# Designs tried in a protein design chat: VHH binders against q9vxt7. Part 7

Target 1, 187 residues: q9vxt7
Amino acid sequence: MPRPVLLIHGGAGDISDSRIAGKFAGIKQALRSAWGLLSPDNGSGGGSALDAVEAAVRSMELDENFNAGYGSCLNTSGQVELEASLMEGRDLRAGCITLLRDVMHPITVARRLMEKQRHTFLGGAAAQELALATGSERLQPGALVTEGARLTLKEFEDQVAQGKDPFFARTELTDDKPVPKTDPSGE

## First folded at step 21 (VHH)

Design l06
Fold by ESMFold2, fold request of step 28:
Structure l06 (fold): chain B 187 residues (1-187), chain A 123 residues (1-123)
Amino acid sequence: as target 1 above (187 residues)
Amino acid sequence: AVQLQASGGGFVQPGGSLRLSCAASGFTFSDYYMGWFRQAPGKEREFVSAISWSGESTYYADSVKGRFTISRDNSKNTVYLQMNSLRAEDTATYYCAADYGFYFSGSTQYDYWGQGTQVTVSS
């Protein structure tokens, strides 16, 4: 009888002005993907809170506007390393995945881990084996890397080479040049 | 044999600070979650803090959030608990623990436990 609530947070950190619209659109899409599973007037027997949370995060993992899955930040070797975790409140079961590679939806792997109940936390080779053994496709190397992520890593490397403190560097680059609101000549 | 050796306890005035260390051996430290628990005389052992094997995820009991910081150094097989703004109610034996899988289902269960170190906060 409590009315369901779904809240989505897109991550901490400074967001450049040029990326705000994409992040809001992405959050709204994630809400739409998940809310129908919780709708009070669904009538279909509905999904669970777990189904809704997984659906929302899967939407964000596919969306390059978020540091999750496709388009996430690169390590210093230019590779995507994936992490996800999921917890349910009823029995406090959890699944936590780290150092996963070349899998589109790490949140689904985290759910599979939680449901197997042998471990709460897996990483590296063990997480890879779980993902593949339970049905995840192994993507081609680089399939999760976006041009935006490559440019962000390049900018980070350039700042380090110039002796700057990378702690304060932006984690995302502006996607387009600034243009004046009323001036089309702002190239 | 697995060993977790906690140290850094002692007597401290209210508002003071202590840093606890827990040195681990006998298992692959970087594959394990590490946790801190505490137990005052006559009370049940309670969760204080935990840290993922990589150090990227940290967890705190509400009573210690903002005052305690957990960290780990996988090259030294050691987990730390920095305790600031200590209060009399923080007086307890502090135990470190290690778990290969960390389960959040309402019970804390860890594979290995240390012997603990005493923290006493009083004038």
Scores: ipSAE 0.000, ipTM 0.084, lowest interface PAE 20.3, mean pLDDT 78
Fold by OpenDDE, look of step 27:
Structure l06 (fold): chain B 187 residues (1-187), chain A 123 residues (1-123)
Amino acid sequence: as target 1 above (187 residues)
Amino acid sequence: AVQLQASGGGFVQPGGSLRLSCAASGFTFSDYYMGWFRQAPGKEREFVSAISWSGESTYYADSVKGRFTISRDNSKNTVYLQMNSLRAEDTATYYCAADYGFYFSGSTQYDYWGQGTQVTVSS
């Protein structure tokens, strides 16, 4: 078999320097997790491409340096709505999950959907049902909410209240927000 | 202590150019958006330009788009505003500001503000 190629991307947005190191480390960890399944040298190289991809995403879903899974961006109600999608090119299969809640590793749920081949896209209650029926653990409400995510939402709300355009709001935050200084112009 | 020290202002004829600089200290410069605002006598302060943490994204008020260019050097903790094709209506006190989030509204407060530097465009 040809040598596998594994590519991982951790996001495309502009990121503050304080967040770069964590994201980079997270990507490396995801890569290690996935590559360990593909590499025969580790004695565990019997995994498929799907296994490797799932492993990589699962790693990222656990890492709050990313705004998915644990540490997901919150909706305006302060809730985590999980999304994941998986595609397989050989047989042209796909599984997509949206609006999943309180489940670790929505990518696994997406894979389960893909493998069942009954639907390509499930959301909300249907996705939740699939997740639980197929062995996912239901977490305590709010288990996936991080302080960073909460602060991000708060910043969004504050910015909106101040009349800023929410289109440009951050979806990730780990920086400490300082107390605003007074306007030297007399405001 | 946080400091934003602006420089580069002055008197220039219409069509001329100026380059403003703002040197920052007392905070992690590369973790903040940097921006420029201006206030003319009798007018409200207005947004001029902003630049993201790495400089990847830049933003401009419509009134200065195509004429002004914002840039930053994180190694020097400095943000710049290159002002070309200056007009009389560009006359104002220019303020450097820092905000750890995105900001482009003239009525909202940045986290940190510098002292103003006067720019006067007149024939």
Scores: ipSAE 0.089, ipTM 0.530, lowest interface PAE 2.8, mean pLDDT 88
Fold by OpenDDE, look of step 21:
Structure l06 (fold): chain B 187 residues (1-187), chain A 123 residues (1-123)
Amino acid sequence: as target 1 above (187 residues)
Amino acid sequence: AVQLQASGGGFVQPGGSLRLSCAASGFTFSDYYMGWFRQAPGKEREFVSAISWSGESTYYADSVKGRFTISRDNSKNTVYLQMNSLRAEDTATYYCAADYGFYFSGSTQYDYWGQGTQVTVSS
């Protein structure tokens, strides 16, 4: 069997220098979590690629160093709307979740959707139904909102109030001064 | 084999109550919306009620809204229909159905159907 390859990306936002260390630490943790499932050498290699990917993302969803799951970016109403997608390349399956709320691991919900093979994309109430019906815990409202996320939103609001470009927002908490827009993606 | 076994039907006077149960087997119960339909003699089968996977969402025909309550227990693979304030026009054969999706009102799209249980409301 070919040796598995695991690649994790921690985001492409406007990341300040102060955030870099945490992100790397988080990525390493995610890699450790996932690799433990894949490693054929430790005798526990019973996990699939999907298991490993899910484990990695679940780790990241718990880590405030990332802006997904716990610590997600807020919408303009100050709410966390979760998104996750999972794809499997062997059979070309996919599961996509959007506008999920108050669930810790949207990636798991996405996987569950993919495995059902009934819908490829669910959002809002439908995604919520799937999550709860398949064992996800409903968190208290606001449980996924971090102070960093609130500050990020506030910064954006302040920028808008100052007449600055409303189409650009920082998505990463930073102690650094705002930098000019350089990424056309608006992320 | 997939089975939906409905029970709880019977004779009741107007204003009375009945509780229907539908026990499911042969499929992952929590993956399906569950619904109740009814068919009166000489009439088409009509939607009565449906409930989402988790039970968070419920749907009712206008004719039964406020009188009927659908619920489910996923640990028991059972869906229930509490029927209160029964009327003569509620007399019908009631059918339990399962749908692996979000479609609740269309009978033709439900994946599984149970055998009917007769409900007769008469003085």
Scores: ipSAE 0.258, ipTM 0.680, lowest interface PAE 1.5, mean pLDDT 88
Fold by OpenDDE, last read:
Structure l06 (fold): chain B 187 residues (1-187), chain A 123 residues (1-123)
Amino acid sequence: as target 1 above (187 residues)
Amino acid sequence: AVQLQASGGGFVQPGGSLRLSCAASGFTFSDYYMGWFRQAPGKEREFVSAISWSGESTYYADSVKGRFTISRDNSKNTVYLQMNSLRAEDTATYYCAADYGFYFSGSTQYDYWGQGTQVTVSS
């Protein structure tokens, strides 16, 4: 069997030097989480490539350094609208979720959609229903909003109010508060 | 085999109430939208109500809004229709239906249908 390869990308944006260390640490954590499932030689393996990818993204969704899940960028109403997509190359399946709210791991919901093999893309209320019906916990409203995300939105609003560029917003403002290391949803 | 067994129909006076139940088996109940339809003699089957996977979203025909309430218990594989303030025009055979995925407005999109239960509203 060929040796598996795992590649993780931590996103792009206006990343300041102060944010670099956190992003690398987060990527390493995601890699460790995924590789533990994928590695056939450490006795804890036996997971599929799909399991490993989901594990990596779940780890990243807990880390605001990646602006997905916890600490997501906000819409103009100050709300987190979650997105996730998953694809597999063996059977050429895909699952996509958009406009999901108050769920810790959108990637898991996307996987569940993919595995149902009924729809490729689901959004809004329907995505919410799927999430809850398949075991996701509904978080308290605003649970995924960080101070960094609020400040980013505020900065953009101020920028627009001043008649400046309405098309670009910074997404990498520093938040000194620690990010939770465990999954509060229990999933 | 897939089964949808409706019950709770009967005779009632105008202004009265009935509660329909539909017990499902043979499929993963929580993976389906559940709906109620009705058909009166000489008329086409029409949508009455639908409920999403977990029950967070409900839908109603305009003619029954404010009077009917749909609910479900996934632990019992059952969908319910509480019918209040019944009218003569509510007289029909009521059908329970299941839809895998997301769709509530079209009868042709529902995957499974149960046997009808008769509701008669008359003074």
Scores: ipSAE 0.014, ipTM 0.249, lowest interface PAE 8.7, mean pLDDT 86
Fold by ESMFold2, last read:
Structure l06 (fold): chain B 187 residues (1-187), chain A 123 residues (1-123)
Amino acid sequence: as target 1 above (187 residues)
Amino acid sequence: AVQLQASGGGFVQPGGSLRLSCAASGFTFSDYYMGWFRQAPGKEREFVSAISWSGESTYYADSVKGRFTISRDNSKNTVYLQMNSLRAEDTATYYCAADYGFYFSGSTQYDYWGQGTQVTVSS
């Protein structure tokens, strides 16, 4: 039987020194939550790679140290909007979810979409209907918002109030991209 | 409404056995990881055991490994905990829990909780 490997990437971008320990702890927790599903010694003969990947991402979605689920960055309206995608390598089946709200585990909704095989990509109301119809709990609005995420949004809004360019990340990453027509400042 | 009804607790002598059951309703049982936690008076709720969606993967706290066995029957929407070689330190209220996740040793991570069943191990 092939040797299993599990690799977890905690996200792109700079990691401040104050967050390094929390991210390492979170990665270790995600590895622990998933690794047993790949091991042939786990009493049941192991689980699928899909089960392990889903379990690892669910662990990160609950961990405020990651920009996934609980503690995700907020849009300019102060809300969490969720995305997740999942692909398996054998047949290249995929499930992609966007604009999902108030669901604890968008990665599981993405897996459900992949398994239904009617569509590869769903967003908004259609994704919400799939999540609820297949057993996801509708959380209270704001249940995924953390103090840390709120403070980050406030910092962004303070920069805009100082006359800095709206959508500041665009100017550092994609110099040629146009600025959206509307300005979210003060909204 | 979601309900988890734990049963099978009672008084038992050290070295004895008990089998706990937890009947689930109000959600798609086969989509949920199931777990057992316990809480002794004055102590924090602690992890005991968990089982994956299909029942293929099982997890145990070190303190119960080799003595307790978790299982599930998805056709009956029920999870079980077979407790053998019981000790006085196993005395607690045992709670079943359901999570739309794989494995958590922390009690704050689980979505749904049962009301619990008392296990008392004494001479």
Scores: ipSAE 0.000, ipTM 0.119, lowest interface PAE 16.8, mean pLDDT 79
Fold by ESMFold2, look of step 23:
Structure l06 (fold): chain B 187 residues (1-187), chain A 123 residues (1-123)
Amino acid sequence: as target 1 above (187 residues)
Amino acid sequence: AVQLQASGGGFVQPGGSLRLSCAASGFTFSDYYMGWFRQAPGKEREFVSAISWSGESTYYADSVKGRFTISRDNSKNTVYLQMNSLRAEDTATYYCAADYGFYFSGSTQYDYWGQGTQVTVSS
């Protein structure tokens, strides 16, 4: 069997310098959670790759440093709407979930959809029913919303109210601006 | 109520074989990953084997690879562990576990646990 490779991408968009360390640590944690599942002698074909991809994404869905699951961006109503998809390369099976709410791991729901092979794409009430019927727990309303995500939405709304183009608004807060020194002679 | 009933343990000589069974009730068995763990007295519980809900993927600890085989029969709500070429070091209480979100080696993440069945390998 070929040597296994796992590659993780944390998402597109501008990342402030102050956020880089958290995202790097989060990517390393996702790699650690998934790597053991890629052993050539542990897997039986594509199933081990699917298990590893799912584990890596589940780690990122728990990590507020990523726009996935816990701490992800809010819609204009201040709510988290969840999406996930996956595809296997052997026969190009795929599972795609959208408009899911109050479920910690949308990637696992997407995998369940793919493996049942009835539909490729499912959203809204149907996706919600699949998640609950296959054992996902319903979280308390608001459990996936973080204060950081709320502040990011507020900044976005403030910029739009001032006439700035919403497509260039920052999607994450930054705190990396230095405070000017007030006394260079101090000790 | 959820129940995982492990059976098939016993006394066996080195080099012998046993087949463990774990019968499940109280949940939708075919939607769960299943695993086997073992614990000798005074030792931490350790991972032995796991199988995906569809049965397409199987996983083994290095210490049992090539000697143990996990399988499942979703029509009977049962997971099995075929143990061949048993050694004294395999002596332990064997536990089956079920998890909705698969956790390869982390015993604290499994949702449901059986009571265990004793395997003793001695001459």
Scores: ipSAE 0.000, ipTM 0.125, lowest interface PAE 16.1, mean pLDDT 79

Design l06
Fold by ESMFold2, last read:
Structure l06 (fold): chain B 187 residues (1-187), chain A 123 residues (1-123)
Amino acid sequence: as target 1 above (187 residues)
Amino acid sequence: AVQLQASGGGFVQPGGSLRLSCAASGFTFSDYYMGWFRQAPGKEREFVSAISWSGESTYYADSVKGRFTISRDNSKNTVYLQMNSLRAEDTATYYCAADYGFYFSGSTQYDYWGQGTQVTVSS
């Protein structure tokens, strides 16, 4: 058996010095959440590469330090719009979800789409129906919005109103201090 | 509570040897990278050596390569630093540290730190 490897990247873009430690801690937590699922000797309990990748991304979706799920950036209406994708290398199956709302773990919806093998890419109302039909809880509107994300949107809007290039406007606070939160889905 | 207790320091002549030990408790030792750092009076703390959780990967600062050997015994929750061909420049307080999942070469942002043990190399 090949030795398993798990590698996590926290996303592209500028990271302020004030947020670096929180992102490193979040990556470590994601690794801890997933690593045990890769052991061949522990695989009788559900160990697979797909299980490990899903677990790692679910950890990041709960962590407000990442632009995924809880605490992700807001659209111009102040709302969280969710997307996720997943692909396996053996048979090149994939699932891609976009424009999903009020679901804690979009990566799990993407996995469900991949496993159904009828469509590769689903968005909007169809993605929302898949999420609910496969057992995702519908969260209350705003449950994924953090105060840090709202303050960042206000700063972005202020910079745009002053005529700054929107592609260079800051989208994260430089001194944000995340507070640990529990997963409301009960997983 | 997490504890890292370093020992084995002392006075040695140049060219001598010492073996440092760091006994760990309060966490699952085999899940952690272990490292050694040192700090001479009036200087910043600097990286010396690190070892992966399995012991298969070892890392050394250029100044100690070929003279120092890091090892670990996961059955005893202990990391070691064998220090040979000691020089006056090696005089420092030596600290062991533990970090989950990552080796941070040149970084002092490890999760847990020991209190240190003094190494003095002098004629």
Scores: ipSAE 0.000, ipTM 0.124, lowest interface PAE 16.9, mean pLDDT 80
Fold by ESMFold2, fold request of step 28:
Structure l06 (fold): chain B 187 residues (1-187), chain A 123 residues (1-123)
Amino acid sequence: as target 1 above (187 residues)
Amino acid sequence: AVQLQASGGGFVQPGGSLRLSCAASGFTFSDYYMGWFRQAPGKEREFVSAISWSGESTYYADSVKGRFTISRDNSKNTVYLQMNSLRAEDTATYYCAADYGFYFSGSTQYDYWGQGTQVTVSS
């Protein structure tokens, strides 16, 4: 019989050497949060793949190492705007949320949309109302912003002001012998 | 440098038992997924067993399920394979491996590999 599989991808793009260990630790935590829902060989099974995917993503949304929820990238006003989506394979249902703010777990809001509402895609004030009406805590503005995310935005803005492509700046560094970079999370 | 030292192999009669150990150094053991693989002469290396970082989950190839038990002791940086009811087809070089990622099945893309320990089951 085929073994259950859970794969977690932490996002595309260049990852500096100084952040690799934190991302791996975060992936391991997300797997632990979801794993028992998929692993019948261990007697811990009984959940669905949808439950496991949601649990894994919720773990990443709490983890500042990922561009999801807490510590996600900032818009040019220095604010977190949240997106999430999920899809189940049996009937190909999906829920898609965008422009959500001040909610810890946008993936759970996307699931609520998929399961309980007529729309597949919802954003802005309507998504916000769905989140609150279905039990999400309303966070204080800025609660999802981290200092690491602020510094990343600052570096991005500095490189754009210099006429550089900031998405490839980390590629050049990762192609050279790595040197330590100052990281507010590591100081 | 990273080292994985597998030991505890040897000659054993069919139906016997053997316990393999794999001592790890040079990395943070408790952050790594550990696995056992084996390779008989003329065959491809095959998955035997794996265990998660904390030991919260274990996985076994169908050919060894119910006979082999994987465990780990993070305080000793060691993973073990208890092999019971050994058969001639279990004869192989057994390798321990460590991977930072999380693999539940027969991936051979582990980050670190030991040199192996020989297990021979025959009379």
Scores: ipSAE 0.000, ipTM 0.103, lowest interface PAE 17.7, mean pLDDT 78
Fold by OpenDDE, fold request of step 28:
Structure l06 (fold): chain B 187 residues (1-187), chain A 123 residues (1-123)
Amino acid sequence: as target 1 above (187 residues)
Amino acid sequence: AVQLQASGGGFVQPGGSLRLSCAASGFTFSDYYMGWFRQAPGKEREFVSAISWSGESTYYADSVKGRFTISRDNSKNTVYLQMNSLRAEDTATYYCAADYGFYFSGSTQYDYWGQGTQVTVSS
């Protein structure tokens, strides 16, 4: 078998200099997590390409340096609405989740949906049911909201109030609070 | 007729182990995800573990991760749940279930359910 290639992208946009180091470190961590699972050199890893991709995204979902999962961009109501999608090319499957709330690792929920092969896209209540029925824990409301995300929303609101074009609003601001090093749900 | 027959439940002390089995019949076993659920007295039924068609993918509730292992033998139409490091809070009636895929009508529901087997963890 050919050696696997893993590519990770941590987003694009108006990223402040202060955010660069964190993003880079986060990408490296995601890469290490995924690659360790593949373990192509020693064969000790039992992970598939899907497992590796899921692991990488799970890592990123825990990292506030990426505005998904923990530290997600907020909607106009100040709430986190999670999205994730997963695709595989062997059997041409996909799983997509939208409007998921208070659940850690929406990518895992997307994985579960994809593997069921009955629905490609679930949102809202249906996505929530899938998540909880398949072992995801419900987090406390607001558990995924960070101060950085809150400040980002506030800046957006201020710009709108000033009559500025919100199309160019920043979506990633600095947060001086420490990022949790563990999965809040234990998953 | 579809049948899911669970076995292996019993009484164990904390820290002990049990292995549950669920024998399936009446449907194409390999076409279904198999899962384990449990229900303690006065509590809602909760997800414990699930396994994909081939066994390549496994899923666990956070409360049992690292302690429970799900597996299946498609040649025997059987799904297993190895339960190690059992705790008092693991005491429940355990149910095996089969699911071809998700169907949503306000709630998730597995296609087939077996009868429960009692697991009691007590000193």
Scores: ipSAE 0.007, ipTM 0.248, lowest interface PAE 9.7, mean pLDDT 87
Fold by ESMFold2, fold request of step 28:
Structure l06 (fold): chain B 187 residues (1-187), chain A 123 residues (1-123)
Amino acid sequence: as target 1 above (187 residues)
Amino acid sequence: AVQLQASGGGFVQPGGSLRLSCAASGFTFSDYYMGWFRQAPGKEREFVSAISWSGESTYYADSVKGRFTISRDNSKNTVYLQMNSLRAEDTATYYCAADYGFYFSGSTQYDYWGQGTQVTVSS
């Protein structure tokens, strides 16, 4: 009989050996937060799957090891700008939020947008108004910024000033570049 | 049976003030953006003002900014338009409208419309 499955991906990119343990712990915590919300296959709707996905992402939004919510990467002004999206498979409903600020859980705002079924995509002031109207707390400025995120922005800006492209440098593998220690090489 | 009942129009001298009200029923008012539009004879309906669900964001056409103030009272299901420093070019039928979702300046995006109230600014 079909059993529930939950799969969590923590994002793309190169992961140093020193950061592996934190990301694995964060993924395990997200799994623990979400697993008990899944329903058995006995005629239940997709609402339980939505609850589990939201709970997993909320866990990652609180975890500074991930580029989501608290500790997410900063824009060039040193601020957190938030995005989230959600889609369900039963009816292909979706909710997409961008340019949201000072809200702990943008995934919950994305779910509320999907459930209102009027718009699929909101950004900026409209997304901010939806978040407040549906009960999201307005955080103090800077509450989502971490020292790690500030250092990452500084490293990015230093590499750009040297004529490098750090986005592609962390993604590409070539004979002319060092392969990071944690890079899978393949068999 | 959605209803938007606009009132408060009338005749006023240039430089005068009027306050329009729009009472809503038949939908969950606090989930809707509210807007005001106006139409003069022989002209297209034009955007005047809009206000978000919570009232925290307000929007104005350039021609009325600084003179008109939109507000709402979700406990009374009512949106208001305070019009100050009225000019002859403000003469029009004023319509309130409701839309579930994003702020819009285009009239074709609004779900519900009132019957309108006449504002005449004349000497």
Scores: ipSAE 0.005, ipTM 0.142, lowest interface PAE 14.9, mean pLDDT 79

